# Designs tried in a protein design chat: VH-VL binders against Putative 6-carboxy-5,6,7,8-tetrahydropterin synthase (queD). Part 19

Target 1, 157 residues: Putative 6-carboxy-5,6,7,8-tetrahydropterin synthase (queD), of Pyrococcus abyssi (q9uxz4)
Amino acid sequence: MKRVVSIKRRIYWTKEFDSSHFLELEYESKCRRLHGHTYRVEVEIEGEPNEHGMIFDFNHLSELIKTLDHKVIVSEKWVRYEEGYVLIEKNDKLLKLPRSEVVVIDKPNVTAEYIAEWISERILENAGENVREIRVRVWEDPRSYAEITLTLKPQGS
Key: E = the ipSAE of ESMFold2; O = the ipSAE of OpenDDE; V2 = 0.75 times the mean of E and O plus 0.25 times the DockQ between their complexes.

## First folded at step 7 (VH-VL; framework fv_roledumab)

Design e7 (from d5 with light chain A50K; at its last look DockQ between E and O 0.62; V2 from the best seeds 0.61)
Fold by OpenDDE, look of step 7:
Structure e7 (fold): chain C 157 residues (1-157), chain A 120 residues (1-120), chain B 107 residues (1-107)
Amino acid sequence: as target 1 above (157 residues)
Amino acid sequence: QVQLVESGGGVVQPGRSLRLSCTASGFTFSSYAMHWVRQAPAKGLEWVARISYDGSNKQYADSVKGRFTFSRDNSQDTLYLQLNSLRPEDTAVYYCAKVYYSGDWYFDYWGQGTMVTVSS
Amino acid sequence: AIRMTQSPSSFSASTGDRVTITCRASQGISSYVAWYQQKSGKAPKFLIYKASTLQSGVPSRFSGSGSGTDFTLTINSLQSEDFATYYCQQYYSYPLTFGQGTRVEIT
């Protein structure tokens, strides 16, 4: 019999979603304009199976990404709230959108980097003690992605 | 595991001030809006205030607006609620509460609360 | 402010009973409703969000339904640990508001 040095277990999940955004930039750019992307998110989670035999529940990922789909993603720093609406004021824009059409993220901007970070934090919040690593990759287009990797402290350490 | 621990409650006379604190752990504190919710004795829940992740955006209930000030120190993972011009009707257990997702204004975790009593 | 009218204020039930608590919003709030359970001397516990989505770890005997103005929390088969006060909450707009609460007591 061969001696196993180490065992690593990982799950993979991917989903596309359609959302729009604009970026706060100090220079002139098309990205300052409201525009949309077909985002693709990839999630890898490393860990040990829990009592149910899962490293992480895929349903959580599905629900999380569903909240982003077909929404305008904006920064908390740009918004005011009215009854049933979100007012977004930035880049010479004033948008008033129904509450249900907006996702407000707690980031200073809405880059792929910050979206990936935001997603990773939500996964982390729901991660059990059995999780050791979370990797989130957000593709803004088929050519470009941002990636964040969270390495978690081992249980009992 | 998420933990929220309130402190600073006590007994004060009307018109006096009190400062509540809430220390958070078990999640990325600086990435979440936080809330205060209070509950008068033998009464229901009343939303008090909200503060955004960086403190730049705040909302208050009309009953406390102009008297209460919400702040946070993300370097210390701590919330603060400055209670000024206290009234007997402010008597309540004060809970700090964490939102589930950004943009969703419901609460998945609550502290155990700290009691504030305003009486002459 | 959006008013959440919760009913009944209290009632008695027995273990095994099917219990229903209702909450009516003063205006349409889509599905922006959460439900909480609170036991005496304890902080509220998160049960349901988006009117019908059960929080992880909450027993399946709990369920939520409704959209628009009328919402319902149902406990299919009441257990001994379910005797508590329940609150609905709207998060459609600020100020956030709660129902008055429903105390479920043992018969």
Scores: ipSAE 0.596, ipTM 0.866, lowest interface PAE 1.1, mean pLDDT 94
Fold by ESMFold2, look of step 7:
Structure e7 (fold): chain C 157 residues (1-157), chain A 120 residues (1-120), chain B 107 residues (1-107)
Amino acid sequence: as target 1 above (157 residues)
Amino acid sequence: QVQLVESGGGVVQPGRSLRLSCTASGFTFSSYAMHWVRQAPAKGLEWVARISYDGSNKQYADSVKGRFTFSRDNSQDTLYLQLNSLRPEDTAVYYCAKVYYSGDWYFDYWGQGTMVTVSS
Amino acid sequence: AIRMTQSPSSFSASTGDRVTITCRASQGISSYVAWYQQKSGKAPKFLIYKASTLQSGVPSRFSGSGSGTDFTLTINSLQSEDFATYYCQQYYSYPLTFGQGTRVEIT
């Protein structure tokens, strides 16, 4: 009989990305103006090593964050599309930007909470049955973050 | 893993109706726009309809506008396509398909399809 | 609507052959092209987006190129599992449209 009862495994990954956004708010706030952040995303994944000895491939995380980097992040609720462009109409703004410079997220606003949810959902899409928990933190500045934790049920029969 | 399963196809007479369903699993369904794409026997692919993640925005191909209605139930991870006033040219395999996110309209996952045959 | 015209409509090939399929858009569409493989009786399988970016898990013998109006899918050394019909798709604007397909048949 061994002293070790069980083994718990987690991986941690982090990367920064630079993006611009604004918020839809019913009240006056500077956050209603287009502005930027250097976001920091932290990802923790709990699970068992897969057939290659990995819980999750860090390259997938890197590619996912590249999708957001140096982009304007907007809600699907605010956009129209024109040939090669995204037209963004909200908060008395009308912006026309090349599609390659915009990330349209399927969320009603572009808060740190919704960005973290959006990221966690793309991680989940590529998670194998070996993954039990996905945790995503998104920092808008050095002092504050939003966190989403997905607890996964075993998939089976 | 992402899985999309269509159902509700069948053989019907012109002018009749069918309702197709697509059940989704392996992703956060309520956060993705969804599409229908169809393929007539031995023919190419034709985009049919799009629905936004929350169901509030819908778009249709001209060939089906006014006859087809797309809806979703995010509590059941299910899509519906109501096919009304069916015509012989609507005969096709109907696929539900997922985009990676609403800004890029390529289909990274497809269902197996369900066959709709409209004949007298 | 933007028309996507594929060439050729079909051709016969042997394993080991280099296969090139072209797709021409009726107007400039930047790099908003995806490619799909479809085997008989099956759903389309996603291969390439942004004209040249391979989806994870797609064999490296597949490649895509082009921008503007002219796009190419290349299979560098055809394998037995590559006999299928291939479709291009533009996602530059609605309505989304597909090429008519190119069937790659065994000789």
Scores: ipSAE 0.609, ipTM 0.856, lowest interface PAE 1.9, mean pLDDT 91
ESMFold2 (binder alone), look of step 7: mean pLDDT 91; pTM 0.925

Design e8 (from d5 with light chain S93N; at its last look DockQ between E and O 0.39; V2 from the best seeds 0.00; counts 0 for: pae O 2.4 > 2)
Fold by OpenDDE, look of step 7:
Structure e8 (fold): chain C 157 residues (1-157), chain A 120 residues (1-120), chain B 107 residues (1-107)
Amino acid sequence: as target 1 above (157 residues)
Amino acid sequence: QVQLVESGGGVVQPGRSLRLSCTASGFTFSSYAMHWVRQAPAKGLEWVARISYDGSNKQYADSVKGRFTFSRDNSQDTLYLQLNSLRPEDTAVYYCAKVYYSGDWYFDYWGQGTMVTVSS
Amino acid sequence: AIRMTQSPSSFSASTGDRVTITCRASQGISSYVAWYQQKSGKAPKFLIYAASTLQSGVPSRFSGSGSGTDFTLTINSLQSEDFATYYCQQYYNYPLTFGQGTRVEIT
């Protein structure tokens, strides 16, 4: 007879999205200029299937990433609001964009690291008690990614 | 579980001040923007103010701008709303509210509110 | 500020009824609309966001629709626990604004 020591279950999801950003940096860099990327996000979620047989609903991921697609991603530290518009003032830039074209993230910058963190936090908000780990990887280009892993406290602990 | 508990409400005369508090638990408080929304007796909901996760960005309704000050202490998981120059029209239940996912400006959790009454 | 005009202000309905509440924005706001339910003496409860996305745990008899300026909250087969006041909210830009509310009363 075979004895199972442990069982681990994981789902995987990935999608690309096109967005633009710039970075706040203390030194001269092209990254301080507004530019775009075809981002690729990878999400891994470990846990147990819920009553519906799902570890996590993929629709939440689809909807989340949809909000980022074809948007200018900016830090809320850089923004002011006018009726119908978001004003972004940073790095000698003054951008006035329709609200629908902007994603304001609650991070001090808009690096791949902070985007991954931001995404992971949003996934966490929809995670049930059955989820044990959330891993988010954001590829800025085919060569470079940032990754964050959230380990969740087991239910009843 | 997410919990928001408001306090500091009471009865005051016009022109006086109150300081409301909201203690949060059940989530990473320092990662979320927070809001105050108020509701006058038998009236609808009115947005009051927003504070960013680190307090660096604040927005106020025109009706309270210059009189109310929003702040937070992330080490204590607590919000504060300083109510100055209070008017009878400020009479309302004041709710602290947590924003939901995607960074959008809608609210998944509300406190039970604290009542502020301004009357002579 | 973006004005959210909600209608009707109140109406009576019976259990099992299909009820519809409307909210009109003073300008185009895409799908940046949320809906809340509030029972007497209680804090608002989150129902819908992005105009049509149902919050987890909310019964499927609730649905939202609309884009641009006209939005609708629908309750299919009203239940006894659904008698309450409902509010729409725009989050297209600050200041955030709510509809006036719609009170759904029992016939």
Scores: ipSAE 0.193, ipTM 0.760, lowest interface PAE 2.4, mean pLDDT 93
Fold by ESMFold2, look of step 7:
Structure e8 (fold): chain C 157 residues (1-157), chain A 120 residues (1-120), chain B 107 residues (1-107)
Amino acid sequence: as target 1 above (157 residues)
Amino acid sequence: QVQLVESGGGVVQPGRSLRLSCTASGFTFSSYAMHWVRQAPAKGLEWVARISYDGSNKQYADSVKGRFTFSRDNSQDTLYLQLNSLRPEDTAVYYCAKVYYSGDWYFDYWGQGTMVTVSS
Amino acid sequence: AIRMTQSPSSFSASTGDRVTITCRASQGISSYVAWYQQKSGKAPKFLIYAASTLQSGVPSRFSGSGSGTDFTLTINSLQSEDFATYYCQQYYNYPLTFGQGTRVEIT
């Protein structure tokens, strides 16, 4: 007798990347200073295999995280552009960096929560209708993470 | 899949107004900057306007500045372009377009376009 | 505003040909160039960013090169679906500007 009712499939992927940032806070905190983390990203995707037998292509995840690695991550709210450079003004800082060394995220701050959200959004953009759930964890250090879970419904009637 | 659908085009006389809409699906609309690009009949492409993810920052091409107003409603995943004081030179197909993120300004997804004709 | 000048304006070709389209910027723009394909009556389709990086799903017969002021789009073995108009776009600075287009036509 076969007792299988359904099959649920999930993939797991992880990678570290090194980035620097600072936070905008209304109170004193050392996190307001420019500083770095070795972030660890964990991605879990649930769904069905697509036409190639994959739920999601791991190469797309690797390329996405590569855009963050060895970069300064800043909020779109803090920047101006000057031909080939990004000028960053916040928390009594004035930084001028080549555009290639900066990742400007469309978030009001650069917390682990917003970084995880930003990553999840780029995964979602490349997800086919075979994907049902996207989960992203971003670890700031070995003890602390933020998690975003997107539960997807198939589009259609 | 990412989808962008423009609407609101039509035929109008010079000096009149028109409002274009663009509805979005398949991505987290409220987290992306959006643009309008137009193309006159049998001509090339012209960038028109940009709006930031939250609608707080806007940029316009000189040819439309002071006449066009870009806005967004993130609760309805919808963009609006108000076209005032229309001129024959504004005759074009108007596309809404998405960037990958605010740091790189190439358009990875485009709508099908809506036609605006300004003539006597 | 940064002017983008494409050459040639039109080009006649046959299936299997190697096609080369050039784009020249009025100033140095590093590698901040994108390329688009547009078929008659359709919206532009994104092909290449950063002068040479292909978007996912774009056939490998397409390639881009260049830095500074001179940029090239190459189609190594033209297919029947590749007859279209091609545009370069600079995204080095606002206002964003496009080349005038290059129409690739059937011989």
Scores: ipSAE 0.611, ipTM 0.861, lowest interface PAE 2.0, mean pLDDT 91
ESMFold2 (binder alone), look of step 7: mean pLDDT 92; pTM 0.936

## First folded at step 8 (VH-VL; framework fv_roledumab)

Design f1 (from e5 with light chain A50K; at its last look DockQ between E and O 0.46; V2 from the best seeds 0.57)
Fold by ESMFold2, look of step 8:
Structure f1 (fold): chain C 157 residues (1-157), chain A 120 residues (1-120), chain B 107 residues (1-107)
Amino acid sequence: as target 1 above (157 residues)
Amino acid sequence: QVQLVESGGGVVQPGRSLRLSCTASGFTFSSYAMHWVRQAPAKGLEWVARISYDGSNKQYADSVKGRFTFSRDNSQDTLYLQLNSLRPEDTAVYYCAKVYYSGEWYFDYWGQGTMVTVSS
Amino acid sequence: AIRMTQSPSSFSASTGDRVTITCRASQGISSYVAWYQQKSGKAPKFLIYKASTLQSGVPSRFSGSGSGTDFTLTINSLQSEDFATYYCQQYYSYPLTFGQGTRVEIT
């Protein structure tokens, strides 16, 4: 009799990235000021090996996080574009930064939750039918994280 | 995994209207800006319009401004392009296309296109 | 609007050939250039962004270079599936604009 009924496979990947941001808040908070974090992202992906024997390519995760590293992360709601620059107007700030130094996310604010969501969406976009679950944690300090879990519907089920 | 499917093209006379649709799957549609790009046989590729992730901001090429209206329904993962006051120069294959995010305006995924022919 | 001018307009080639396509912008656009491949009756296929970065899954025989106004797409050993029309696109500013295309044909 067969001892193993099924196999469940999961990969784990982690990386730190350094970014600055601020939050849009209606109340006073130090988080309204431009400030930095060394974020830590943790990614877990469950699925089956693809045609290359991988559930998901770790190099793709590395390249994705490089997009955020050493950048100012801002909301699409706060920006205008002028000839290779991003103009950022919010919280009594007017910043003009080279476009290469800014990441504009399609979210209404730049919380750890929205950063995690943004990352999970880019992972999902590149996930094959072999992927069943994507979990992303973003730590903004040693004690605090936000987590997004995407449970994927199998194709043709 | 990402899939975009356009529909609603056809043959119409000048001055008539059409409504194009694009259905999306394989990504979190409500978190991405979307575009229409068209291709005429003689004129090549032309960017037509952009809509922000939540539909709150829209931009149009000068050639269609005032005649075309872009909208989205994020509950149904669907884009719409209303084509009013159509002219022969609007004859093209119309593609919906996705950008990587609002700061990167290249089109990493395209639909198959839908043909619009405007002729007398 | 920023004009994108491609050359040559067409190019006849055999498998194994090295093909070079150039794209010139009417003003400086840094490295905000993408390249697409389009086969007859199909949608454009994304190849390269930021002038030189290959999209995942694009064969290494493709490469891009340039900054400022002059940009190049190179196919180092043409394969039978590479016969197509190639477009550059600037994404430095709106309106987004494309080159007129370069058709790579079999000899």
Scores: ipSAE 0.621, ipTM 0.861, lowest interface PAE 1.9, mean pLDDT 91
Fold by OpenDDE, look of step 8:
Structure f1 (fold): chain C 157 residues (1-157), chain A 120 residues (1-120), chain B 107 residues (1-107)
Amino acid sequence: as target 1 above (157 residues)
Amino acid sequence: QVQLVESGGGVVQPGRSLRLSCTASGFTFSSYAMHWVRQAPAKGLEWVARISYDGSNKQYADSVKGRFTFSRDNSQDTLYLQLNSLRPEDTAVYYCAKVYYSGEWYFDYWGQGTMVTVSS
Amino acid sequence: AIRMTQSPSSFSASTGDRVTITCRASQGISSYVAWYQQKSGKAPKFLIYKASTLQSGVPSRFSGSGSGTDFTLTINSLQSEDFATYYCQQYYSYPLTFGQGTRVEIT
């Protein structure tokens, strides 16, 4: 008889991307100024292989992170739209950027926490029923990261 | 399975008002911007309005600006479009549409629409 | 507003045909184009985004191409279920705008 009584399968994916942001804060901080990071995103997905033998297609992750790379990440709350442009007004700033250079996230701020949450939600949208857990870690620098974990309940439970 | 169900359409005279609703299910409603798109009889598609995930940001087509008001109740997974000062040219099937994900402006799911007829 | 001009407005085709629909933007819009299929009395169906990316579940006989101002939807080997009206849409800027539609009819 087999010794193993339970099997858990997980995939890991990581990639860096260069983007800029600023934070809305009520107190004085350098983070209120526009600045850039080399972000590192780590994704762990637990689940069962699908009909193709994959827990999740890595290409989805690659494409997702590519959308963030070399962009200004801003909050939906800060933007208004003109033809071909996104206007960003916050923290005594007024930025007018081509749409192609901006990522607007549906979060009240653009912290590593909210970026991780945003990424996790995008992964969730492409996750099959075979996925049980999604963990996203966003490193703002080599020393600091934010992490979010989504636990997916099996269908029919 | 994503579902969008519009309601509130009907026949009204010019200058009157209607309130359309769209009930969403099958996805995290509060995480998505939503849109209205309409289609006049035997005509093409016309974008009407957008509302951000929390309702803090709204965009309207010039043809409806000042007359239509877009709102949402995320606790009920419902969109609302208040149609005021209706005109005959507002006659159309009104669709609520879901964006692929927040930040994108194309639509992966549409409701079946509700018909609004404005005539004397 | 950015105008999207589709051509032709309508045409007849037979099953097995290669079908090409064109959409021209009034200005450069990179690849911010989506395509939809609408059958009579039904809501539009999402087909393509980013000008050439096929939505999951859409048959591979559908393809999109183009960048800048000229975009094309191609149906390789038209099937009976493909007779419908097709719309292009730009999402480069607000207001969002659609082409006037192309009706593909059966011969």
Scores: ipSAE 0.589, ipTM 0.861, lowest interface PAE 1.1, mean pLDDT 94
ESMFold2 (binder alone), look of step 8: mean pLDDT 92; pTM 0.930

Design f2 (from e4 with light chain A50K; at its last look DockQ between E and O 0.83; V2 from the best seeds 0.00; counts 0 for: pae E 5.1 > 2)
Fold by ESMFold2, look of step 8:
Structure f2 (fold): chain C 157 residues (1-157), chain A 119 residues (1-119), chain B 107 residues (1-107)
Amino acid sequence: as target 1 above (157 residues)
Amino acid sequence: QVQLVESGGGVVQPGRSLRLSCTASGFTFSSYAMHWVRQAPAKGLEWVARISYDGSNKQYADSVKGRFTFSRDNSQDTLYLQLNSLRPEDTAVYYCAKVYSGDWYFDYWGQGTMVTVSS
Amino acid sequence: AIRMTQSPSSFSASTGDRVTITCRASQGISSYVAWYQQKSGKAPKFLIYKASTLQSGVPSRFSGSGSGTDFTLTINSLQSEDFATYYCQQYYSYPLTFGQGTRVEIT
């Protein structure tokens, strides 16, 4: 019995990582202080198998999240660079940290939304033409997440 | 997919100015820091300058500080490098380059534009 | 600035040879090294990041290794298209710096 009309294929992947950050906010909030989370990232990718039978390589996701783990995540807006160090000036803070302990992201703030967007962009940069959708969720705690969905238009259409 | 196209190179006398541009496509330009890297004839590569995704932070190699100005127009997906007070040692092919993953290696390069400073 | 010193400056080789290029940093830079290939008249082509991770689409005959101050690019079975100049680059701190290049030439 061949009653299948269409096939959709998705992969799911998840990982936790520990990072610290602070937010740039124009109002008072404890989130303006340096603090940490055990983040959970969930990734769903829809597409067709590539020449290797994969929609996307899970090892790339693992390597990407490793770059965030046990790091301080900061906005590029807040930093200067010295030999071997990152200087971070924002919210009445001046931090001098070894380069290897900091991840600088090209976003105006380090909210769960921007972390999710940043991750989705890194995934997109390694996605082939076989990928149709990338969905990233970032949880800062067990109750809430931010989600970014990229819907892709295939090349040549 | 990612494409970077430099223009504005040419032959100019010492002390003169040029403005280089780089047009970008195939990625969300306003989300990435961008760089210029140059290569003198038959020489190695030299990092020249960086600009943050929104243009608010800029860094320059010591050899060009005070003479070169990096800017971007995110509405036109275009980078500019103003080369003032040019010297013969500024003679090089100038590449614009994109960084990946918030790291500082150059995953895409333009084809380059040649700047020659001589009489 | 962190100096990156490549050796050798040039290397003569034949198709099928194993080629090894070294790069030494003037201080510890962990694994923040990238490698590029440049053919005459062309822009550099990105090969390797984090000292040992191949960019997608780079042939598996290329490999990288090292950490700290000493890094190596290896081509395990040189092909005719691999005759080029190779550069290492540190991205541990600004200013970003490149090695002086290693030219791999036909014997």
Scores: ipSAE 0.265, ipTM 0.740, lowest interface PAE 5.1, mean pLDDT 90
Fold by OpenDDE, look of step 8:
Structure f2 (fold): chain C 157 residues (1-157), chain A 119 residues (1-119), chain B 107 residues (1-107)
Amino acid sequence: as target 1 above (157 residues)
Amino acid sequence: QVQLVESGGGVVQPGRSLRLSCTASGFTFSSYAMHWVRQAPAKGLEWVARISYDGSNKQYADSVKGRFTFSRDNSQDTLYLQLNSLRPEDTAVYYCAKVYSGDWYFDYWGQGTMVTVSS
Amino acid sequence: AIRMTQSPSSFSASTGDRVTITCRASQGISSYVAWYQQKSGKAPKFLIYKASTLQSGVPSRFSGSGSGTDFTLTINSLQSEDFATYYCQQYYSYPLTFGQGTRVEIT
């Protein structure tokens, strides 16, 4: 009699990117000032290989992170739009930046937690039915990361 | 799996009001900005309005500014477009559209609801 | 508002043809252009974003190119299901604007 086994398959991907942000906070903090990080994103995706033998196409991850690289990441709540520009008004700052230099995320703030959540949602948009779990870590520095895990309901269940 | 279903269209006289709805499913509705785009009969596409993920930020085309109001209920996964002071030139199929990856292009469209403004 | 001018407005083609649709922006918009296909009585279908990136599931016979002001949608070998109206859209700035459309008809 053959031994019954359960197989779990997972892929791992990591990439650094350089971006800047500031945080909306109720208290005085250096984080309220515009500053930059070398972020490191780690992505783990669990699932079954699709028709191409892939759980997920790494190119999607590369392109996604490329959109964040060398950008100012801001909250949708802080922005107004002009022709070719994004105006960011928060924390006694008024920034007018070219459209191409800004990433506006649909989150109330731009913490590592919300960046991770945002990234995970973008991955989810490109995830097939074969994907069962998406885990995203965003390292703000070598010592600190935020993690979000999305567990997807199996197809047909 | 993503589905957008518009409703509320109909025939009305100029100056009257109409309220359109769009029910979304198949994605995390509250995480995405949404848009309305309309198309007059045998004409092209015209962007109408945008609403941010939480409704705090809205943009309108000049042609509808002051007359149309965009809102959303994230608890019901529903968009609303209040059409006031309707004009014959507002006659169109109205589409609700989802943005892709938080950008300003539309990966999914509803089938639209027809609004006819005529005397 | 940024004006998107498509050319031609309409033309006839045959299956197997290589067809090209052009969209010109009234100002530089980098690569912030999307393309849509709309069949009669249907909602638009998303094809291309960032001027040249093909949406997943779209046949490889479709391609986009361009940057700045001039953009092109190409169908390498026209299929029967490709007869439709195509629209370019800029998402460089608000208000978002579409080209007037190009109707591809069967010869």
Scores: ipSAE 0.750, ipTM 0.902, lowest interface PAE 0.8, mean pLDDT 95
ESMFold2 (binder alone), look of step 8: mean pLDDT 92; pTM 0.934

